# Designs tried in a protein design chat: VH-VL binders against q6dbn1. Part 12

Target 1, 243 residues: q6dbn1
Amino acid sequence: MRCISCREEYLPRNAGTCKECYVEAGETEEELKREIDDLKAKVAFLRLSSSLDHGTSSTSRSFTDVVLIASEDNAGSPPIPAHKSVLVSRSPVFKAMLENEMEESLSGTIKISDVSYDALRTFVYYLYTAEACLDEQMACDLLVMSEKYQVKHLKSYCERFLVTKLSPDNSLMTYAFAHQHNAKHVLDAALSQIVENMDKLTKREEYMELVEKDPRLIVEIYEAYLSKQVNTAAGGTSTSKTS

## First folded at step 6 (VH-VL; framework fv_socazolimab)

Design c5
Fold by ESMFold2-Fast, scan of step 6:
Order: structure tokens, then sequence, then C-alpha cells
Structure c5 (fold): chain C 243 residues (1-243), chain A 121 residues (1-121), chain B 109 residues (1-109)
């Protein structure tokens, strides 16, 4: 049961407000909702097609009712055929696009800016299967797309991957990237890494550029560091260590 | 995966300016830092400057300070390098090069094909 | 041109090892762990071999990087014919710029 974690941590007497148990219950509910959405998309994919057909290939497009076009790639990238039902079930942004009478639903074409063919293809594949092969660049590309199209499970997947790549040397730039793209899990992990290595902060080449262009990020780092020191001095439990 | 495609060869007269473009494809433009590096015939590599689009800032080597301007247009995923007051010594192949998510930490891992700029009367 | 000192040329025999040095100052190589190594074949754009002093960029484990004080080194073991190329080091500087070394031509005998 969930309450075992609270008991192990020897929290103050107030079992009725068990914060950890409530957080775990909320996370489980959200996980189940994501899994249901993933299964719905997979069922749609498996019933209609065993693969996604390229719009410009010789393969039949009879199963698809929309195409997506990556506008960042140079000439030669084919349109990516898809099913409106899958896009709508996975993204409220695509739902809004495709339920409007005078927009993409009439032409059957969705143009995606600032995205490569490979990133868009991987993104569409993830919408169908909930699977993607990530390297650091793909994880960042898909994180940006998942934020733009409100695909929460993909965003979480990309954030978990990026957290595994954090180091003292990349944490300041990762923090800035996460802040720019509302990647809360990466943001918190990067901030923790920076705070644990504060002696290196002012030695980063990007430090002065952030001070000039986005000083609030630097202020947030110093505030987090001060908060950690105040709580440590008070003799409280660690506020920065998650494991 | 990112590709960088540079504009075509240029022939310029001394005292003029040249503007070379570098179009990024294969990834989100805002995830990269773009550096410009030149190489004169039979000579070594020379770093000119870089732009970090997410910070909106460009930084230049001292030798080029005041003569070079590096800009980026995120809507077209294109970086530009403009070099003014051209001299014959500016005859070189001009490369754009990408740093990944961590910018310079990947080194310059993706390079454009190079743009030949010839300065002659 | 470039500020960092590399030997103009080095040579080694097939199957042997060779080391290329890159010497700067405390304001570049000595001050930062942002040293990269590039391989360039004639008529081609450079290819990143090593970044952050010692990290390989998808290249053979025959290539390794190190740094001691103001000098960075690229070591190539088990020399092969295709290793014959120009090699450049690059470092971040205290002026928030980058500088290349003068380049080293490797000849595989």
Amino acid sequence: as target 1 above (243 residues)
Amino acid sequence: EVQLVESGAEVKKPGSSVKVSCKASGGTFSSYAISWVRQAPGQGLEWMGRIIPIFGTANYAQKFQGRVTITADESTSTAYMELSSLRSEDTAVYYCARSGLRYYKWGMDVWGQGTTVTVSS
Amino acid sequence: QSALTQPASVSGSLGQSVTISCTGSSSDVGGYNYVSWYQQHPGKAPNLMIYDVSKRSGVSNRFSGSKSGNTASLTISGLQAEDEADYYCSSYTSSSTYVFGGGTKLTVL
C-alpha cells in the first residue's frame, strides 16, 4: 500500500494529511488515464493499418484522412499520412484544428512549422504506438512538440530521458531550455543539479548571457540555493534530495 | 538529425560586404547554437563567431569584432553571417556549424558544406 | 589566425600510436574543459572527433583525448591509412570566444 512510504519516512503525527500518499494516488490516476489514451490510439492504428503510408509513395492512402507536412526540412521530405481519429484522441490541439469547419479539416492537410521530417515522423509514430527511440536531440525536439500539441505522456517520457543526461556541465543550459519550454520535471532536476554545484555557476560561459537576457533565471537559482541553505540550517529534512 | 545547407558561392570586390546564409533542417532551430568558421586556401580553421537563438545573442572573435554580424531568423530556421569591408585576405570557405542541445558541449558536430567567397578586383 | 600551438606535422606507421599536442594558456586550454578535436580530409568539412577534452563523438575508441595544465592531447592508437588527415584542436576562452589550433597534418607511413 501507498501509506508504507510515509511510515518508513517517520513523518510527524498527522496521518490524516498524508501528502506522499495523496501525491502517489494522483500520479497513479494520471498514469492510468494516459495508458487508456495510448491503448485507444493503438487500437485505432491496429484496426485501420499495420503501418503509416507515405503520401508521395506508391502505397495506398485509402486508410488515412489527413496528412502532416514538416516545413523545416528542405525539398524532398514527403507528407506524413495519418488518421484524424488518432490525432484528435491524443492531442486537444489537433482536436481543435480538425473540428473547425474552415481550417485543416477541409483540406485534410496540417502544416507543422519548426520541425524536421524525422521529428514529425517520430512524433506521429509515438501518437500511434506510445513508443519512440530517443537520443538527446530527438528528446528535445519531441518535448517541444509535446508542449505545443499538449501531448502530456510524450512530454513526461522526454523529460524522464533528459533527466538521465544531466551533468554539472550541462545543467545551466538544460535549466534555460526547460524554462523556455515549460518542462517542469527537467527544470526541477536541472535546478537541483545547479544548486548542488553552485561553485561552478559563475564560471559557466553562458552565465553572463543569461544575466543579461533572462536575469530572472539566475535570480531563481540563487533563491533556490538560499532556500536550501535556510532549511539545512533549521535542521529540517533535506528539501533538495529526492533519492 | 540536423543538416545545415549554406548559400552559393560569392565573388565580391574589395570594400564590399557579403552575407552568407545557413539553413538548418532536421531539428528545431531554437535547440542549436550556430558558429561560423572560415578557412582560407591552404590555411587552418578560424572561428568567427556564434549565435545562440534562445538567448538572442551573438558573440564574435576579436579579429572580426566590428566587421562581422551574425543573425538568426527562427521563422525560416536560417542563420546569417555578414562580413563587411572585404579584403583579399577574406577569400576563404565559410562554414556554419551546429552545437547540439548543450551547444558547445557537443563541439561542432554538424557542419554546412561551406560557401566559397572570393574577394578580387 | 589560430591562437593555440600544434605541431605542423606528425607521422606514424600503420598499427602504431601517435599523439598530437595543443598548447594554450590559463585563459583557454588551462582554464576550461571545453577542448574539442576535429579531423579534416582534403576538400571536406571538419568532423568532430573529441569534445569536452576526452569525450568521443561517435568515433572509434582508437581516438582518445586528455589534458594536463595548458596542454591538451589527442592520441590515435592502431593507426590506419584513413586516419591521414589534418587535425585541429579548439578551446573556449576567457573572452567567451573560441580559438582553433594551427592544425597538424598526420601522415601514415
Scores: ipSAE 0.007, ipTM 0.487, lowest interface PAE 8.6, mean pLDDT 78

Design c6
Fold by ESMFold2-Fast, scan of step 6:
Structure c6 (fold): chain C 243 residues (1-243), chain A 121 residues (1-121), chain B 109 residues (1-109)
Amino acid sequence: as target 1 above (243 residues)
Amino acid sequence: EVQLVESGAEVKKPGSSVKVSCKASGGTFSSYAISWVRQAPGQGLEWMGRIIPIFGTANYAQKFQGRVTITADESTSTAYMELSSLRSEDTAVYYCARSSLRYYKWGMDVWGQGTTVTVSS
Amino acid sequence: QSALTQPASVSGSLGQSVTISCTGSSSDVGGYNYVSWYQQHPGKAPNLMIYDVSKRSGVSNRFSGSKSGNTASLTISGLQAEDEADYYCSSYTSSSTYVFGGGTKLTVL
């Protein structure tokens, strides 16, 4: 995958994002270059998948047959035109929705009430291009969408990004969020960081909130800590490299 | 973009209570925290409290402890702020505002339009 | 009572720089790197400008934040007419709450 703003290709161990490129610039000139690149990417996407005059383009890809709406209210949510064939090939949930005589298949409209226009457009862009520009909020929104629509690679991409933003200050909340949304990779990374800083767990402001709301998560943290201690003792005492 | 839409203006009598709603559209409801901030006419901003919907637990400023209750309904993506035992000095514009859940300690980046509450006899 | 201290007003000329201070204690500004700055135009909701030393995306590079001990500062360079507004600082506290400063009215001369 490639970050849209910097156009740098990154490996799975690296999280190249528009947000990181913006922060690294550090100058007005670099900020303006980033904004120009962002606008170019937006224009390219809109030109590729969106058509103001539907069905009048001379290319087959300009014929959209479904629209997605970011919210239930009509005020600030412009429809996003798309192709059913792309949605169906990229998501088994859209496949079920559009092929099994659901209302969305009949009306040509898919309403997604709990996402922003920017998140939905970025999600659709990813379905077409396998590229997405992430910041922390976008990564969370797209992680939830990727779970809901079963887009496994996007989920992995978002999880890798969130792991790079993990810190002692956000690890407990990140753990709770990851648990809520079955984000196994983020969950394991957050849990590891909590266990490495176990002496500070009860001093976290979020600790009492978790104890009250979902004590099971706290039990899981202590169980992970105990398992690590047992394994460390066994490895240090019983197993010699030479035997 | 995440949008917060608040309920309409209210006129209340002293001693009554008011419940203001904040409907979130766009963005995952579980991925952010919602704060309530008020501003009396000609005065500054005053933080009242915060709820993290994923926990259902709310934190309140000491001044409002015992008078304010903040709740959230995940099924409707709506947060509520109820203020009881109203006094004339509670006349203010009441804002709801969103923070990213991972970094909720930093600040509120999306704000509702504000709800005017007037307490008069 | 636990509000952060800001000057009631500051003024600067077009094209000049102005700095607004925000003073707290070790239980808020001095204890945490979670200070934010909001701009409010008359009749509008506040807009987040800066959190800590980072700018919100889309905010001009003319706005910058800094912090030393118990005092945070917002600096606006190259003053423009549209910068005329009320500015509020806010900080996270040791009680897991937020407090706001009293607000500063910026007048662009």
Scores: ipSAE 0.304, ipTM 0.661, lowest interface PAE 4.1, mean pLDDT 79

Design c7
Fold by ESMFold2-Fast, scan of step 6:
Structure c7 (fold): chain C 243 residues (1-243), chain A 121 residues (1-121), chain B 109 residues (1-109)
Amino acid sequence: as target 1 above (243 residues)
Amino acid sequence: EVQLVESGAEVKKPGSSVKVSCKASGGTFSSYAISWVRQAPGQGLEWMGRIIPIFGTANYAQKFQGRVTITADESTSTAYMELSSLRSEDTAVYYCARSPFRYYKWGMDVWGQGTTVTVSS
Amino acid sequence: QSALTQPASVSGSLGQSVTISCTGSSSDVGGYNYVSWYQQHPGKAPNLMIYDVSKRSGVSNRFSGSKSGNTASLTISGLQAEDEADYYCSSYTSSSTYVFGGGTKLTVL
């Protein structure tokens, strides 16, 4: 965020582990360096041509060629200006949308439903900077958006954040959410948490809800538990019954 | 910003049913739970029930069990509360309210504007 | 009549501190760390202020929550005119429901 006392200060370049997480995700160093350089150039261009803080001019034109709108907002949220080239390079879904004579390509407007203005703004900011500030609601919203628009690194970042907030109290709900939204990392972490607390599974309020919603998920939980017991039993003394 | 917009005021006769809608916008519908809370004129808040759309199941307060049905349509991001066998004491403002589904046990952080339901002859 | 017990009213002078209690049982307040506090101004929907002992983002540091046994408390320090409102506690229950307190009218003198 902007420093109260410093007129020349920018938004933090690293909001925790945003940019460094991509390097650690096992991508090639050269590919990530190229992507970072491209993003820096696009951000520099956007800052020079937009009404962003620091060097902002009321006469500047963004030279943006598309706007994104959170179309469900009754109050008329401000449109978010962007460059088609950035969206296309960051998301194969936007690429298909903007290159194949879609309404969005012709009108220069992309309407996105089921997202808040803040979530959409944060998503677009991430496409330009590879940075996002997350809380749990934002992580859920951006995880769903990253799945829909196929933004792998943002999805991974949101999953890692949600894993840090995982607890026995939210593990069954998190497991169901991860399963519905194909969040493999969150799903595996939630499943491990559930398996570690199996002796209390049937005493949880969410257990019966999950049985009614999708009993296949309960089967997956028990299969994971049995697999853990089989692997642990290979140690020789771990044949004791769970009590 | 996540917003909940409720349907308009209703005037109903005793013995009829009312169905109130709550349209959620500005957030992932599957990432939160929706509760229904009513408030009679000059009275306190009374929790009626909740639905967690991702589970598709609803839970109800004992007082309303058998009279209230809470449903959700994920395709339209809309939750519904239907109250049957209306009595004069059901006259109240009915609120829908959102909880992050992972934290639905703590409370409701976004509330609809309220729907006035008047049960009168 | 198993609603959580709150005093019907509480009053305090501008700049003073007040505490509102919320008493339940072992099946709600005493059994769980899921107590929430709501502020309601006349004609408006309730606004979540506190959940458990944590403050909602954007809520003044003058508001704080605590809990001991079957009783939760909301403390408002440095009372201001805009704090005048109805305050409700709520708790998760052993039957996976919520229950509200009767509400407390705060008057700022």
Scores: ipSAE 0.317, ipTM 0.653, lowest interface PAE 4.1, mean pLDDT 79

Design c8
Fold by ESMFold2-Fast, scan of step 6:
Structure c8 (fold): chain C 243 residues (1-243), chain A 121 residues (1-121), chain B 109 residues (1-109)
Amino acid sequence: as target 1 above (243 residues)
Amino acid sequence: EVQLVESGAEVKKPGSSVKVSCKASGGTFSSYAISWVRQAPGQGLEWMGRIIPIFGTANYAQKFQGRVTITADESTSTAYMELSSLRSEDTAVYYCARSPMRYYKWGMDVWGQGTTVTVSS
Amino acid sequence: QSALTQPASVSGSLGQSVTISCTGSSSDVGGYNYVSWYQQHPGKAPNLMIYDVSKRSGVSNRFSGSKSGNTASLTISGLQAEDEADYYCSSYTSSSTYVFGGGTKLTVL
């Protein structure tokens, strides 16, 4: 096995790192754990201060002035109460919607299409807390919502999660999805995976579908491949990571 | 999370066409593929085809090529299966089923309730 | 069309194990690791049990899948009365289609 940090060969019992990198990583892990504990203590203090502040904590759970509802496709879902001030501060799109005397501002109701109650609830929870629990479907749903409502940090979080699920077998589909939803980080990761497996590209059934649907995307793949070949041939560094 | 609701039962005459709908809710329509699978009375499952809405392309089992058309409307999150030149042997329950689009090769995890199509005079 | 070979029926005793085979070719089961298993009770839609040869779809640990060459297998341990059902294998094919097995009726004695 090779060290995942320096690419040196190592004893298999070192779980993917050489001894020097293992020691360094262990020290970094301890430092990060301490930082996490410090942040947790600071967050706990802020949460305690917020709960003692009657005006902020109580207002967040009462005096809601807007409701969000899942689309007609999910007609049985209950409305989700929220505060216009939270939506406005977290999303430029909600700000435009609610401050410019749109129908949503006047009616106090915002309809969100093609999302489950759970996805909408998780999205709203994120707007209040900056926390969300993801699986693959939730990451796709929240990525689309975060792009539509311009919630940049949630979009980044969902993109990072989806990249961890990327494989050669799903790379073309992921690439197409990322293009459709302007997910630049996922798009770049998928493109890199496709280029690394270029010898199999024309043998994939998704390739012909993409050629018919949008040949420009295929041109982009080819151009990325050529760019990589030129850069690899030119060199510039001699590390095993860049070759 | 994702639910598939199919249209109601149909009784059709030989030589006619039937169009079954499958409305998806609770998920991003472009993030999954929809397959159509039928089952004749007392018989096994038979895959007819799939559509990947993000590509707008459908792929069909050889047996149904030229007689089945699968379409999708992303604006209504609805997939359709139209079967033409109906015969008595087309009497079956027709299911729609979804696969995560990025993993459509691995199987179908959410199924519609099934639509009974009876072809008789 | 159904192209994968399954036994028409299998039987096992309560509490014991049973294995259902699914045999194809190099263009389906043998060529890919995209084998799924479905359980169907009378009058119900199929329920996904196993995908990607061996991954469970939220079902009991009593269900396990495997593959060797052109043959995939579903093993059910600790048989219970509610396991009585029809079981179907399915595989992705080199033609970008799916094919189902003929189905196996499981009887718990």
Scores: ipSAE 0.334, ipTM 0.663, lowest interface PAE 4.0, mean pLDDT 80

Design c9
Fold by ESMFold2-Fast, scan of step 6:
Structure c9 (fold): chain C 243 residues (1-243), chain A 121 residues (1-121), chain B 109 residues (1-109)
Amino acid sequence: as target 1 above (243 residues)
Amino acid sequence: EVQLVESGAEVKKPGSSVKVSCKASGGTFSSYAISWVRQAPGQGLEWMGRIIPIFGTANYAQKFQGRVTITADESTSTAYMELSSLRSEDTAVYYCARSPIRYYKWGMDVWGQGTTVTVSS
Amino acid sequence: QSALTQPASVSGSLGQSVTISCTGSSSDVGGYNYVSWYQQHPGKAPNLMIYDVSKRSGVSNRFSGSKSGNTASLTISGLQAEDEADYYCSSYTSSSTYVFGGGTKLTVL
């Protein structure tokens, strides 16, 4: 006999091969169902954004209970409708803002300055779906927002993306940026890149700016370099302790 | 809408100073370097300097060193360019422009609308 | 030198190709891979078209950049009427500054 899905022959008393194929198919079905549910949530979010009427009916927005505005002048950018429950569950800062009877909780409007409409929309999309399309600038913008609103998973996601774009040419500036925004994973990766290229550190144009801005950042670089040299020297002699 | 909004046109007398503002609306201020570039009537683009707000330090083109000062106020997401000892040759449109902080060496991707400064007696 | 060297003007017929050169020194164009190209229509702010040899998102595939030694080039293929504009190159320098080219006026015949 042959197993239909794997085309492997087996004896009737040994059905394990077909059973394994059946179990794998069940696992795949559950994965696909999760993906379908995720896609439905994304479609629902997109529909919320597109359902805004140009002042036609307040009831068209009755399913959302808050709006976010990316500009100081709300006439400039369309408001982004959202659910307080989603914001509260994803951000401790939004939770404090919306649960403590602050102005935002009373008015149903959250004004977010210093962000573009595209960045805010991508941020809100991430709160609903746990996905965001990143380029280098969007990753920096969303990293700053994730720090401000304490969205740990988005911060981690942005940090992983920025690490993949790290190079010797951008490492010192990336290090300074990461330090400013408490982005530890990016900071550690940038520091490692700098330490691997220490012979070029004082030749970099950003070096003096960093010395003047915050000498402690430079001290940290030299301390990391020293630590690496000490560990390398100790490791090199570990196999020759006996005499 | 323009992401960088510059202050309005100015008419100045020779020997005075002008201070042009550039408000970054719709972008995280600390994620960008801000450059100032001018263009005299019928002439080409001339880079004046830049500030990296996260560092608080500015770099200037040699021609403008000692006469230009570029500053940033992170609390208002506003960069400023002050040019002193104005001459008729300083009559130009003054642009602010941003660069992503990780790639500020490459170029400026978003530009302000420009501020016309006229120096006449 | 206060500007990179560009031809003052270039011209081409609809559908043809033109190339605009940008020549500097080893302290700018020759020393760095940070050359950018800007398009400026009359009365408008400059628009970033190309950085290094990469196109900015939304810019037509007809625009391409290249660099050899101290000279960078912008090539525009399949010329269209809307390509008439001033084109500026820009380069990072060893002094941590930027320098622009003198600009090239493109005329589509």
Scores: ipSAE 0.356, ipTM 0.689, lowest interface PAE 3.7, mean pLDDT 80

Design d1
Fold by ESMFold2-Fast, scan of step 6:
Structure d1 (fold): chain C 243 residues (1-243), chain A 121 residues (1-121), chain B 109 residues (1-109)
Amino acid sequence: as target 1 above (243 residues)
Amino acid sequence: EVQLVESGAEVKKPGSSVKVSCKASGGTFSSYAISWVRQAPGQGLEWMGRIIPIFGTANYAQKFQGRVTITADESTSTAYMELSSLRSEDTAVYYCARSPLRYYKWGMDVWGQGTTVTVSS
Amino acid sequence: QSALTQPASVSGSLGQSVTISCTGSSSDVGSYNRVSWYQQHPGKAPNLMIYDVSKRSGVSNRFSGSKSGNTASLTISGLQAEDEADYYCSSYTSSSTYVFGGGTKLTVL
């Protein structure tokens, strides 16, 4: 089974998750002018791909374009053809890379490490269309890529998706992940959920790992909890409202 | 389309050590934990330990504490398992497997092909 | 070694149903409600079929999981030849480790 709005596969018991994806997607960016720009990019991409049917002239023309390669994919994944102009317009990091680094500019090849072919393809598709099909893993992968290549809207989109999947069971690990990748919206949501369940913090398996790896993360949790307590929080906890 | 690819088969002498590698796509390291599980010929699965790369910390099964070291290199998306003081009883297929970081207690969803380690004199 | 108890073997005819049990203690199966089931064909790596009491996406509706107290069960309905494999249960533990069952060999015939 798949979510219609994002094509996410889901378990029968998680049917509500598909509706949450749909609602969140509906609340996401709907600017008409952005849609027009994205449609122009889609048309350019479609014209490029249809030209693959026309032999020598198509091959010669595509040779001037850049290709992206997922270096970490063991399958020897195929290169992803793209236009330098699209990459430069959508990412300041690609702009710096292609305008200032002669090797990428001259070779027409960008090797992207630490990414699967599927994630890279989805990322490139997003640069052309402003659309991406997310599941939890893809949202995490694209979040990391959007941070690295400074694609702000994609980062926000992925963060909103991940917040809908937040639970007490995954909140501490989600907090650590968000902190590592500067995902402020996910971090704040995870922190709020941890603070609401403070009585279980020291009993979480991840607690000692965080104490050892980065004790500041734990200090920040306690500071957030104390701040909430100071604001007359004692009588109004969320637990009294939960079944 | 994430795959875990393990290093090739090894033949080792008793008392030596072996280091097995597990190379993954980038998505495996930032949002996953990596476990090592072994299986002796004709026997069941035995969990050895795990690493959570973003923490840089490893957790080991009591039986292997002091003999196994699990490490990860995020720049190459590669996890390693080193087992020391090898005995004939360590002859097994060694698997790496990933768990979603947010749900790592729920199980391992992607597995490597396995590395055969034979300990013989 | 494995800490969870499974029957060594089960068998069923094509089209029938079989159930494989997995019994642990309060410190694993009983406490964590996170029992996973893996299918392993000869010479292949294990494949995650079920986590908790839910099927993994893409796994046939013929496979289902259940849990009561310290015992989890995997039920396979409408047995097919390709279901013949070894099945392992696994649980997270109070010592922050995983333990596996001894494995059950399913024979279809």
Scores: ipSAE 0.286, ipTM 0.648, lowest interface PAE 4.4, mean pLDDT 78

Design d10
Fold by ESMFold2-Fast, scan of step 6:
Structure d10 (fold): chain C 243 residues (1-243), chain A 121 residues (1-121), chain B 109 residues (1-109)
Amino acid sequence: as target 1 above (243 residues)
Amino acid sequence: EVQLVESGAEVKKPGSSVKVSCKASGGTFSSYAISWVRQAPGQGLEWMGRIIPIFGTANYAQKFQGRVTITADESTSTAYMELSSLRSEDTAVYYCARSPLRYYKWGMDVWGQGTTVTVSS
Amino acid sequence: QSALTQPASVSGSLGQSVTISCTGSSSDVGGYNYVSWYQQHPGKAPNLMIYDVSKRSGVSNRFSGSKSGNTASLTISGLQAEDEADYYCSSYTSYSTYVFGGGTKLTVL
């Protein structure tokens, strides 16, 4: 977590870092808004071309040129037909994969490991429509996929959903998950909730496991807590340099 | 849907060990915890332990402390349960089961098909 | 042997209601809101029906959970033939473990 102090009226500890974080966050917000507008325009075009048949969409007029397979070698999960042009336009990872004469570009088959059929189907549906139905598990699965394939809008959408499901009871686990998958919006929200309940931190069952397995996660919690204290009247008193 | 696929049935001699595998079919191995639960013929369910892969930490039921080891390999999305010093009363069906990481205290929503382990001489 | 106490069997007629109890202590059922209920048909893996007092998505509205003190209860209304199964309660514990009940065989008459 970079700059919790940006939420306060002033930058009491590390003014340079907070200022830099604020500017970066504003630029990211503008990028995401632009990406959302672009995706909405593309979805409108795709829907217009597909919706004129006034019936169930059981007819296929488009020629798919690639199939995606959820990685179970021996599951017989149905292949998911798609268009290389859609994948390339929505994911720089798929762009690199399909434009650099990799095996996937030549064979027309992309095998995606470590993903369920339902998650992959929902992910591909999102690439075409910019829509996904989320529950907590699907949001976690799609968050990881959006990070792996660099689909920024979907990642942001999943993070916002997961933030609405934060509770004191799941905040430490959510923080660890978000840290592992670079989910900064979820991470910041979980960290704020933990900091608001610091008197409970050492009493949580997972606390000692994190201290032993990944102490940096715990250090970051204490650092965030100290930064927040400095931004209050109590924190101002504690930062006296004469002691 | 996420599925858990367990290894095949085993017949073991008393005093040996058994290692059962549980492969998640996909769906973000790091976003859940894996528990192992056994069921002896005609008996009820018995929780053995769990692993949280992102922490690499395992917790065991007191009855199995020292005899059971639960591990996970994130690169293959596979969890393992090894039970040592086998006795005839360890004859059971062994299930792996998944809990969403954020809600692992609230139970297990996806279960493997079960692996039959028979201990006989 | 299990730590949680369930009746070995219960029975009910088609269309009626039954309630299955699950009794523990303050270190499990009484101390936490993490009681879950599983349905197991012969030869199959358990299926999560209820967690705490909430239904799992896709589970019929006929199934409901409740808890008072050290006792949790599963109520099944409008009994159907397919409800005939073994039912297990489970609770999180103060030792960061789970314990199961002994199981209850439901017979639909």
Scores: ipSAE 0.309, ipTM 0.676, lowest interface PAE 4.2, mean pLDDT 80

